# Ledger of designs, part 10: VH-VL binders against UPF0305 protein MTH_811

Target 1, 155 residues: UPF0305 protein MTH_811, of Methanothermobacter thermautotrophicus (o26902)
Amino acid sequence: MKGSDALIMALRNMAATLGVYDLMEVRVFLERSCRFVQERYRAIYVDAYMSMVVDSVLDLKAGFSGTPEMDDARYSLRDALKRLDEINAPTIVGLTVLYRTYVKGEPLHPPGTPFPGGFEVEKKDGVHYCPVKDKQSDNPEALCDICIARQSPLP

## First folded at step 21 (VH-VL)

Design j3 (from g5 with heavy chain S31E, light chain S91A)
Fold by ESMFold2 at other seeds, fold request of step 23:
Structure j3 (fold): chain C 155 residues (1-155), chain A 123 residues (1-123), chain B 107 residues (1-107)
Amino acid sequence: as target 1 above (155 residues)
Amino acid sequence: EVQLLESGGVLVQPGGSLRLSCAASGFTFSEYSMTWVRQAPGKGLEWVSGISGSGGRTYYADSVKGRFTISRDNSKNTLYLQMNSLKGEDTAVYYCAKEGEWPKLRYSYFDYWGQGTLVTVSS
Amino acid sequence: DIQMTQSPSSLSASVGDSITITCRASQSIYSYLNWYQQKPGKAPNLLIYYASSLQSGVPSRFSGSGSGTDFTLTIRTLQPEDFATYYCLQAWITPLTFGPGTVVDFR
């Protein structure tokens, strides 16, 4: 069994037992991250993030067959698992990060997620850009070093 | 059809211990988070504890942390609440409840409840 | 911890009346607010989840509204079976917290 096949099977098994309490752990995680989101954008940010988490869980329950190559990830699977352990990430957060990064090849914040200054995650020429990636390096709970998105160019 | 049946509520002395059971049927038990909620006689509802479908993640109200342990046996479709160091304020009807269904579960709700079992802590 | 309050604590009403019960959270819970009905000697029944979504089998005379910290449950054209106690529940984060309840009594 390939490493990617083992990952997908593990994620599917995890998804089968996720429920309301796991969703609430995402919300605790969101409370910490949305402190840096202006109040007028928080509801949109929360809704976008919860939709991304729920879509990830539902995709895994439905059983997808295709995956991107592991080489497309900017961070090795081994190092991502170590990082998730270090921050004591909730099970559902870990599932979402691993699914988005190594199975879907998509950023951890969906396009349209609002940030201070009115900036958003965007996709340009097949590359996802995050306006705050570099600034999150001193947040010990941030997972931006695993995220496939690159720092948005300076103006 | 979903059914939940609590049992084990009796009169116990302060400082005593008791284990409640909730027998589940009509759904794939291991795929659902389960919850205990209690209600003192003539009083409101109080959330007590929750547990993930696998049993690996557990959650407690501050009033019961360190004294109560939620668990489940997925091979027997049974939810448990081990209650230690019981005191008068633990006197209540204890209900078990089932979480709802994906995808609507994103909105976080409990749709089926048992009939309750009465625990009385008195000397 | 998120504290929940309800108003009124009790009310008297007649069959056919329209009533409103309010629930307030100590912080934003967005729309993660559920309403339960409970009759004496019975388990609670879910009426509304996510502030305004009716649970299956709940009559359309029940409706919910609100977001953030302030929520309402409205019962139009009260029926005899609607005389009960009503609880809100915040389901945003643990620990889950119920409101103290609103008793709706027959006048």
Scores: ipSAE 0.771, ipTM 0.944, lowest interface PAE 0.5, mean pLDDT 86
Fold by ESMFold2 at other seeds, fold request of step 23:
Structure j3 (fold): chain C 155 residues (1-155), chain A 123 residues (1-123), chain B 107 residues (1-107)
Amino acid sequence: as target 1 above (155 residues)
Amino acid sequence: EVQLLESGGVLVQPGGSLRLSCAASGFTFSEYSMTWVRQAPGKGLEWVSGISGSGGRTYYADSVKGRFTISRDNSKNTLYLQMNSLKGEDTAVYYCAKEGEWPKLRYSYFDYWGQGTLVTVSS
Amino acid sequence: DIQMTQSPSSLSASVGDSITITCRASQSIYSYLNWYQQKPGKAPNLLIYYASSLQSGVPSRFSGSGSGTDFTLTIRTLQPEDFATYYCLQAWITPLTFGPGTVVDFR
């Protein structure tokens, strides 16, 4: 099988046993991210992130074989797995990151996700831009180095 | 139809051990997270423990951590709670509960409960 | 850990009354709040999930509302079978925590 086919099958196997406690682990992981989001935007941020996770799980449960493998990923699959292991990422977070990055070719934060200062992830001319990608270099829990989005240009 | 049946509740001395069982039927057991909730006589509900469908991820209330072990045998469709170093405060009816279905499970709920089994810890 | 409170701790009501029970969380749980009904000698029964969504088979006289930290359960046109204890449950993160319960006595 192709590398992406083996990955998809592994992710489908993982998805079969995900449940309510895995969703709660996402929320614990997510609460660390919310400390960077203004209070008035936190509900929107949480909803967008949970939707992205749930959609990824549902796609895998339905047997989705979707977008082409993304060859332009910043990290190799092997190095992404090592990084997820290093931060002790919950199973469902790891599944979501790998699915979004290497199967869908979509950013870890969907377009419209709010950030401090009223900025958001944008899609412009086919490229996803994240307002905080470069700022996360000092955050050991951030996965921005794996994410396909590019840093938004400086004003 | 979904059914859950707890068993194993008896009188036990403080410091003793006991294993509870929850027999499951009417659904593909291995695909669902399972939960133990207890209720002391005349008191409210207290979440005790949870376990993923595979059995590989487990969760505990602080009041039982280190003393109780949740487990499952998916070949027998049975959920277990091993209870060690029992205390008087562990006296309760113990219920097992099943999580709901995807996609509504996004909203995180427990839809089926057993009838409970009574554990009494008394000298 | 997220502490849950409920008010009132008990109430007495007559058939046909409308009653409201409140539940408060010590931090935002967004809308991840469930309501359970428990009758004497029986297991809890799910009424409401995600703050306001009615579980299948639950009468429409039950409704839920709220988000963040403050939630309500309303029972309109109270029936004799509604004598029970009602618990809220936060299902946002572990450890899961129930409210202390509200006893609804049929007058």
Scores: ipSAE 0.757, ipTM 0.942, lowest interface PAE 0.5, mean pLDDT 86
Fold by ESMFold2 at other seeds, look of step 22:
Structure j3 (fold): chain C 155 residues (1-155), chain A 123 residues (1-123), chain B 107 residues (1-107)
Amino acid sequence: as target 1 above (155 residues)
Amino acid sequence: EVQLLESGGVLVQPGGSLRLSCAASGFTFSEYSMTWVRQAPGKGLEWVSGISGSGGRTYYADSVKGRFTISRDNSKNTLYLQMNSLKGEDTAVYYCAKEGEWPKLRYSYFDYWGQGTLVTVSS
Amino acid sequence: DIQMTQSPSSLSASVGDSITITCRASQSIYSYLNWYQQKPGKAPNLLIYYASSLQSGVPSRFSGSGSGTDFTLTIRTLQPEDFATYYCLQAWITPLTFGPGTVVDFR
């Protein structure tokens, strides 16, 4: 009925044709974007990211519906689509970003994603915090500028 | 119940063209990525090409880029491989393969294969 | 592109033996490694996916292990039907690459 219903239906239609080659495109994307992750953490990071992507695809294939209110309205759907096009994001990456941001209201880096110093994405008082958001502002392949997480205040 | 049947393999001269088909049944064809793998006589397996369920995303080995085109007709449940500018090194049995099922597909594998069709490129 | 090697290229074994086949990737593929069995004149059959997960219908005498760059297929209590060629496949990224194969031959 609503604009969010149209988004969910479009994402479900996209998800129906995703397969092994789309998953491999995520991994190519990950290899390009893993440069900020210390080598000893890369396996855990890769596994967490692939889990987030796959869970998003599975949720859409199972018919997930409903749209949580966006906690931080930093970017419109049009701006997110423009950003994804600018970085030439793979179809499955775009689906995951749109699903996580506008349907589920969750950060692009899943909770538990490891970062240097033992920091993680965390949730406090209904707000997601990312330890590296501000440090990614100069990375042309990072999507942090459209992620709902805020910079961790650091102790 | 899944069945894949390749056809179209014949003897062709170098520089010639040939289209292979893979007829699929026993699953909802449009929901699955498909793959071509070849094997030269007495040699190992070589991945050739892949295609998404919709047909909109395609992938090629460097050895065949620009010469081979993968496609599919989801209304006919058929996968194709158009092979142009054929060379002796393209002589092989060509297999089509189906990707596995969600959610297990997360781990990326091919569970069903056809029996292959032989392409011979000979002077 | 990711190069795959296998060792040994061939081996001779008897029914009842336990054998191992090793596969090595030129870069980390994490656990995205599949094992296939192929008998003469037949298509490959999937044995193992994700390094260690046994495909449905595959006997438990087959097992896989490893991660990163080094992987092993083990066949315990070799049976007559296990004499075949075995290939590893990296399924991490395109282009997909097979190992060169290991021929397991009788005696």
Scores: ipSAE 0.765, ipTM 0.941, lowest interface PAE 0.5, mean pLDDT 85
Fold by ESMFold2, look of step 21:
Structure j3 (fold): chain C 155 residues (1-155), chain A 123 residues (1-123), chain B 107 residues (1-107)
Amino acid sequence: as target 1 above (155 residues)
Amino acid sequence: EVQLLESGGVLVQPGGSLRLSCAASGFTFSEYSMTWVRQAPGKGLEWVSGISGSGGRTYYADSVKGRFTISRDNSKNTLYLQMNSLKGEDTAVYYCAKEGEWPKLRYSYFDYWGQGTLVTVSS
Amino acid sequence: DIQMTQSPSSLSASVGDSITITCRASQSIYSYLNWYQQKPGKAPNLLIYYASSLQSGVPSRFSGSGSGTDFTLTIRTLQPEDFATYYCLQAWITPLTFGPGTVVDFR
């Protein structure tokens, strides 16, 4: 819990200095991941992802005061930090991952994010489902292994 | 009221060095990324360099990498551009610019510019 | 790096005309394109950000459109103060790149 307070304060301090160049580093990261989105959906994907990043930054700038509940994270905070370091994640990407995973308990891709075949992240009965989580297991730069979302069922 | 004031532009010889300053006021300087843009006489605008609010992340155009260093002193509300190994093509008016405000900043833009300082690189 | 082109390089127009300036990116920049106006001896002024959003205080005769690689700036009912040089700027990723500019002259 004490670690959670330290995490929130560190994230808020980081968020105070984020700006346009940090947003551009997210876009470089997005170009790596957009190959999984058909071209006709890429604008919606980019907008959804940038909205998620910006919302995270704005929440932290507003001075989130509650104690987070780290309820559904699959990996410890230490494992997530190690993973982010291994991929040399940009500062703003690291902030967004840590905020979404350990403070909000929300997936790295927001609901409605488009994927190939017209699939999207969905929320059902309090659980988030990602249509491509299992398909990313071989990508060393993917963060799906620490994402709170589950793989969508394939009937 | 946001104000940006560049200074330090002078005549220098090729191969020389020069440091530009940009004094900032009217906003919490450390919370904003800052940018240098230059314009050679009679030519268009060219982005030169950018720096995060903390100063820890820096960005450069290929034409200046290894020769120019952007930095900031947040305690003095001042942005710097150290220019080394100057060439004739570095002759330009140098502007500093401030990024816009959250939340609109998600759309990425620069809303305030200084008046510029002229650097002339001539033998 | 993302290359930006603009057309025309220059144009002559009269007060009251409507004009269109085109900017093209070498790859998709989605809507991360800004338009700047610059008068001689002055710093650039932001007109439009995110392809079509008008900056505060900019007259409604300015408008922008486009996405992806092709963008336009339209100035309706030109005023004497609109004779200037106009630059597009891609703000999608670093390095940031300006278009080469379009000079709008009074004829």
Scores: ipSAE 0.766, ipTM 0.941, lowest interface PAE 0.5, mean pLDDT 85

Design j3 (from g5 with heavy chain S31E, light chain S91A)
Fold by ESMFold2, fold request of step 23:
Structure j3 (fold): chain C 155 residues (1-155), chain A 123 residues (1-123), chain B 107 residues (1-107)
Amino acid sequence: as target 1 above (155 residues)
Amino acid sequence: EVQLLESGGVLVQPGGSLRLSCAASGFTFSEYSMTWVRQAPGKGLEWVSGISGSGGRTYYADSVKGRFTISRDNSKNTLYLQMNSLKGEDTAVYYCAKEGEWPKLRYSYFDYWGQGTLVTVSS
Amino acid sequence: DIQMTQSPSSLSASVGDSITITCRASQSIYSYLNWYQQKPGKAPNLLIYYASSLQSGVPSRFSGSGSGTDFTLTIRTLQPEDFATYYCLQAWITPLTFGPGTVVDFR
C-alpha cells in the first residue's frame, strides 16, 4: 500500500483508543496557547478547537478514506513528524494535525476562528489564509510552520 | 450492560503493598479510558489515576505519584492499581470508573462506576 | 492544580423544597463541570455533565447552570430519594478535582 494508506490506517488505530484523558491533554495544550486570545473570545476559540479535534477523531472512527494529497511541498510529512516530536505533542494533537493536513487538506484553525482585531481565518479561491501565521514564528508551541494556511494580506 | 467490579481491598500495614483489580464487562474494554477514584471513610471523593484505552498513557494525582501504578490487561478486560509504600492516608474505598461514549465524550464525563473495594492501612 | 469549593457544606431541607448548591473553580474550566450524587455506601452517580446537560435517566427536577468559575446545581421539588451528598467535578484538565461535597439532609 502507499504511504498515505499506511498513515490513514495508523491514524484510525490511534483514534480507537482516544478518550477523556487525551481530550484533557488538548486542553493543557490550549491553556498555553489561548492566553493571546482576548478573554471574550476564549470560550469560542476553545469550542472551535475542541470541535475540530473531535470531528477529526469521529471522522477516523467512521472509517473515512478520502484521497489524501501528500505531495504538496509545503506539507512534508517528514517535517510534520519532526515538528510534532520536537514539541512532544500529545497523541491526539499529532493525530489531528496529521489528519487535517494530509487527509483533509484543511488548516489547523478552522475558517471563522477569531483573532484580535476581529480578524479570522478565511478561505478565498480555494486557499486558506490565517491572520497570525507570520506572527507565530517565534512561538515554540505554534504549529503554523506545518499548517497549509498562508499569511493573510495586510489588514 | 456495563459492569465494573473492584477487588483486592484488605487490611495492610504501613509501608506495605497491594494490587487492586477492576473486572470489566459489557463493553469493548480497550476502547475506553479508565479511572480510579478513592474516598476515605466519612470524607469526599479524590481522583487517583487514569489510563488511556491502549494503556500507553497514564495520569496520577500528586498524592500518589511515584507510589501507585495504574495498568490494564486488555486481553483479560481488567484494570489494575498497584499501590506501594502505603500510608494511613491511603485508607479509602477505591472505585473504578468508565468514561462515556463518543461523540458525547467531547464533554468529558464518567458514566459507570464499580461498587468499590475498601483498603485499610493500619498497624 | 484547579481547586474546587462547594457551598453550603451541608443543608437541611424538606420534601418539596427547591434547593441550590454552588461550586466554584479556582480558574476557568469553561463548562467542563460535572455533578455527582452519592448515597451512603454506594458509588457516585452522574447527574449532569458539561455544566447543564442531564445524564440519561436523571429526573428533570435536576438542573445545572454556570460557566467559567461559578456553577449551580438546582433540585426542584425535592423527593425522598434526593437526600444524599452532591459533588462537583472539574473535568477540564488533569489532575481531576472534586469539590468537597454538600450533604443534603432531611429536616
Scores: ipSAE 0.766, ipTM 0.942, lowest interface PAE 0.5, mean pLDDT 86
Fold by ESMFold2, fold request of step 23:
Structure j3 (fold): chain C 155 residues (1-155), chain A 123 residues (1-123), chain B 107 residues (1-107)
Amino acid sequence: as target 1 above (155 residues)
Amino acid sequence: EVQLLESGGVLVQPGGSLRLSCAASGFTFSEYSMTWVRQAPGKGLEWVSGISGSGGRTYYADSVKGRFTISRDNSKNTLYLQMNSLKGEDTAVYYCAKEGEWPKLRYSYFDYWGQGTLVTVSS
Amino acid sequence: DIQMTQSPSSLSASVGDSITITCRASQSIYSYLNWYQQKPGKAPNLLIYYASSLQSGVPSRFSGSGSGTDFTLTIRTLQPEDFATYYCLQAWITPLTFGPGTVVDFR
């Protein structure tokens, strides 16, 4: 079976036992990784992130899957696993990152996630653009280096 | 039809050990995180410990870390709390509780509780 | 750890009264606050989750409000079965913490 099929099976098995404590680990991770969000946007950011995590878990529990996207050299599975291990990511965060990146082909922040200056993640011609990808280089818990989104062009 | 039945609460001396059990029925046990909460006589509720559906992720209140171990046997639908180095402060009714259902679980809550088992630690 | 306080610690009320109990967290927990009712010798029962959502089977005279750090449980038209102790619980992150409780006694 292909690597993506084995990945999906592993993620589904993992999702079956996720619960309230795993959700709380997301919130601890979120509080540590949410350095760039201004106070006035934090509630919307938190809700968007939690919704993305929950949707990923629900999709896997229901057996939903997209077309695997394992051919983007910028986001090798080995690099993603190494990065997740490096930051000691919670199980549910790792599941969400891998599902979004390699099964859905979607960025780690949903479109509409607010960023300073009124910018947000956009999709154009099948490519996702993140306004803060290059700016996260000094955040050791950010996962921007394995995110499929590209840096938004400068104005 | 969810039912949780705690057992194992007895009188023990300080420094002693006990294992509490919580027998679960009416739901697919392995799919749910489980929780222990205690209440000292005449006092409020205190969260003690939690465990993921697989049993692989465990969580403890500072007051019990290193002394208590939460575990589960999914083949027997049973939650456990191993309590070592017991102190007078551990005297309480111990409840087990079940987390709620997806998708509402995103809001994080415990909807079913057992009736509790009394642990008394005294010389 | 997130500290939780409740006010009042105790109150006396009559059947038919409307009462309000408040709960405060030491940091924002957004809306991840639950309310429990407990009668003597019994396990707690969930009333409200996510600050304002009623649990199935809970009478509509119970309502919750608030977000961030300040939360309120309101019981309108108090009934005889509502005399109990009420606890808030923050369920935002571990360790989970309960408020110290509010005893609602018959006057």
Scores: ipSAE 0.756, ipTM 0.940, lowest interface PAE 0.5, mean pLDDT 86
Fold by ESMFold2 at other seeds, look of step 21:
Structure j3 (fold): chain C 155 residues (1-155), chain A 123 residues (1-123), chain B 107 residues (1-107)
Amino acid sequence: as target 1 above (155 residues)
Amino acid sequence: EVQLLESGGVLVQPGGSLRLSCAASGFTFSEYSMTWVRQAPGKGLEWVSGISGSGGRTYYADSVKGRFTISRDNSKNTLYLQMNSLKGEDTAVYYCAKEGEWPKLRYSYFDYWGQGTLVTVSS
Amino acid sequence: DIQMTQSPSSLSASVGDSITITCRASQSIYSYLNWYQQKPGKAPNLLIYYASSLQSGVPSRFSGSGSGTDFTLTIRTLQPEDFATYYCLQAWITPLTFGPGTVVDFR
């Protein structure tokens, strides 16, 4: 089978055994990675991230497939795997990142995810824009460097 | 019909070892995380350990870490708890529990429990 | 680790009463709070998950509320079969922790 088919099958096999403890590892990861988010937005941020994770797991369990072609210079699978190892990402987080990046072609936060100041992830002309991507460049726990979203331009 | 049947609880001496089993039926065992919870006589519930569906990820309460090992054999639909270096405070009824179903599992809960097996650690 | 407390530790009530049991977490667990009922000599049974969602087959006289650190289980029109011990469980992160329990006795 093709390389992308092998990735999808590996992700589906992993998804079949994910459960409540994996979801708790996402939440531990989120407590570490969102400590700079204002407290009043943390519940909304956590809920949005958990929804994205759950949707990814459900898609894989249902056998959903289909990806846009992506420029591999920005979204190298090798670089994503190295980054996930460097931060010791939970298995379910790694599955979600790989699925969204290389199977769905979607950013790690969906459009409409709220950020302070009323900003949000946007999609324009097929490109996703994140309001805080550049601000995360020196955060060792952030995964923004492997996210397909680009930094939002100034208005 | 989901069924969970614990076995192996007996009287053991302090410092001894014991392996508990939980036989599962009525669901695809390998797709579900499993949990051990214990209850000392006349006391409340205490979470002991958890394990992912594949068996590759395990979790322990501090009170048992290093002494207890959770495992599973998915070909036999059986969950295990190996208990070493047993202490008096390990005396309890031990329950196994099954996690709930997707998509509601997002909200994290345990929906089926076994009847429990009594472990007594006494001189 | 997240500590859980419950109040009261015990209470006595009559059939038809409404009772309230409270549970408090030492940090925010958002709504990841479950309630279990345990009758003497039996395994626990799930009543409520995610603070307020009733498990299938649980009578509507049970209700849950709260988020963050403070949670409440309410039993309206108490029935004879509701004699039991009630435990809350935080299911936000490992290690999972139960509250110490609330014993509900009939007069």
Scores: ipSAE 0.774, ipTM 0.943, lowest interface PAE 0.5, mean pLDDT 85
Fold by ESMFold2, look of step 22:
Structure j3 (fold): chain C 155 residues (1-155), chain A 123 residues (1-123), chain B 107 residues (1-107)
Amino acid sequence: as target 1 above (155 residues)
Amino acid sequence: EVQLLESGGVLVQPGGSLRLSCAASGFTFSEYSMTWVRQAPGKGLEWVSGISGSGGRTYYADSVKGRFTISRDNSKNTLYLQMNSLKGEDTAVYYCAKEGEWPKLRYSYFDYWGQGTLVTVSS
Amino acid sequence: DIQMTQSPSSLSASVGDSITITCRASQSIYSYLNWYQQKPGKAPNLLIYYASSLQSGVPSRFSGSGSGTDFTLTIRTLQPEDFATYYCLQAWITPLTFGPGTVVDFR
């Protein structure tokens, strides 16, 4: 079977046993990552992230997926799995990253996700842009290096 | 209809061991995280332990960590709590609880509970 | 971990009264707060999840509000079956923590 079929099957099997404690592990992960988010944006950021995670789980439970959309071949599935293992990503975080990156071809933060200064992730001409990608290079728990979004151009 | 039935609560001496069981029916057991909550006589509720649907991820309150082991047998639709090195403060009614349903589960809650089984730790 | 407090510890009320129970968390739990009702000799019963969402089959006289660290359960027009102990539960992260409970007694 194709590599994508094996990945989707593995993700569906993982999704079938996810529950409340996995959701709490996302929130522990968020507390570590959102300490760099300005306090007044944290509630909106948390809600957006949890919605993205839940939507990914529900898509996999429903059994449908899109065609992968990749902008940069620099990061293979093997490299992403290694990266997720290196940071000890919770199972549900790993599932979400792999689903969005390699099945949906979407950035780890959806277009419209708010960031400080009124900036947001956007899609133009088939390319996703993230306003803060380059700012995360020093964060060992950031997954921006395997996110398909590119840094937004300066205005 | 969802049913949860705890069993195994008895009188045990301090330092002893006991295994509690929670028999589940009316739902696909392996798809749901399960939880143990206890209540000492005349006291409030205390979360004890949780386990993922697969059984691969487990969680413990500090008061029981290292002494209690949560497990499940999905082929028998049964949740377990192995309790070792029992102390007087472990005397309680022990409840098992089932998590809620997707998509509402994003908000994290427990919708079905067993009737409880009484564990008494006394000499 | 996250400490939960609850007030009052007990209260006396009559059928038909409206009452308010409050719950406070030691840090923000956003809206990840549940309310449970427990009658003597019975398991807890879920009333409210996510601070304000009413569980199926729970009467509309129960309502919840709040976010962050401060939360309120309101019971309007108390009925005889509402005399029980009420617990809040933070379900934001492990370890899960309950409030100490509020006993609502008939006067």
Scores: ipSAE 0.767, ipTM 0.942, lowest interface PAE 0.5, mean pLDDT 85

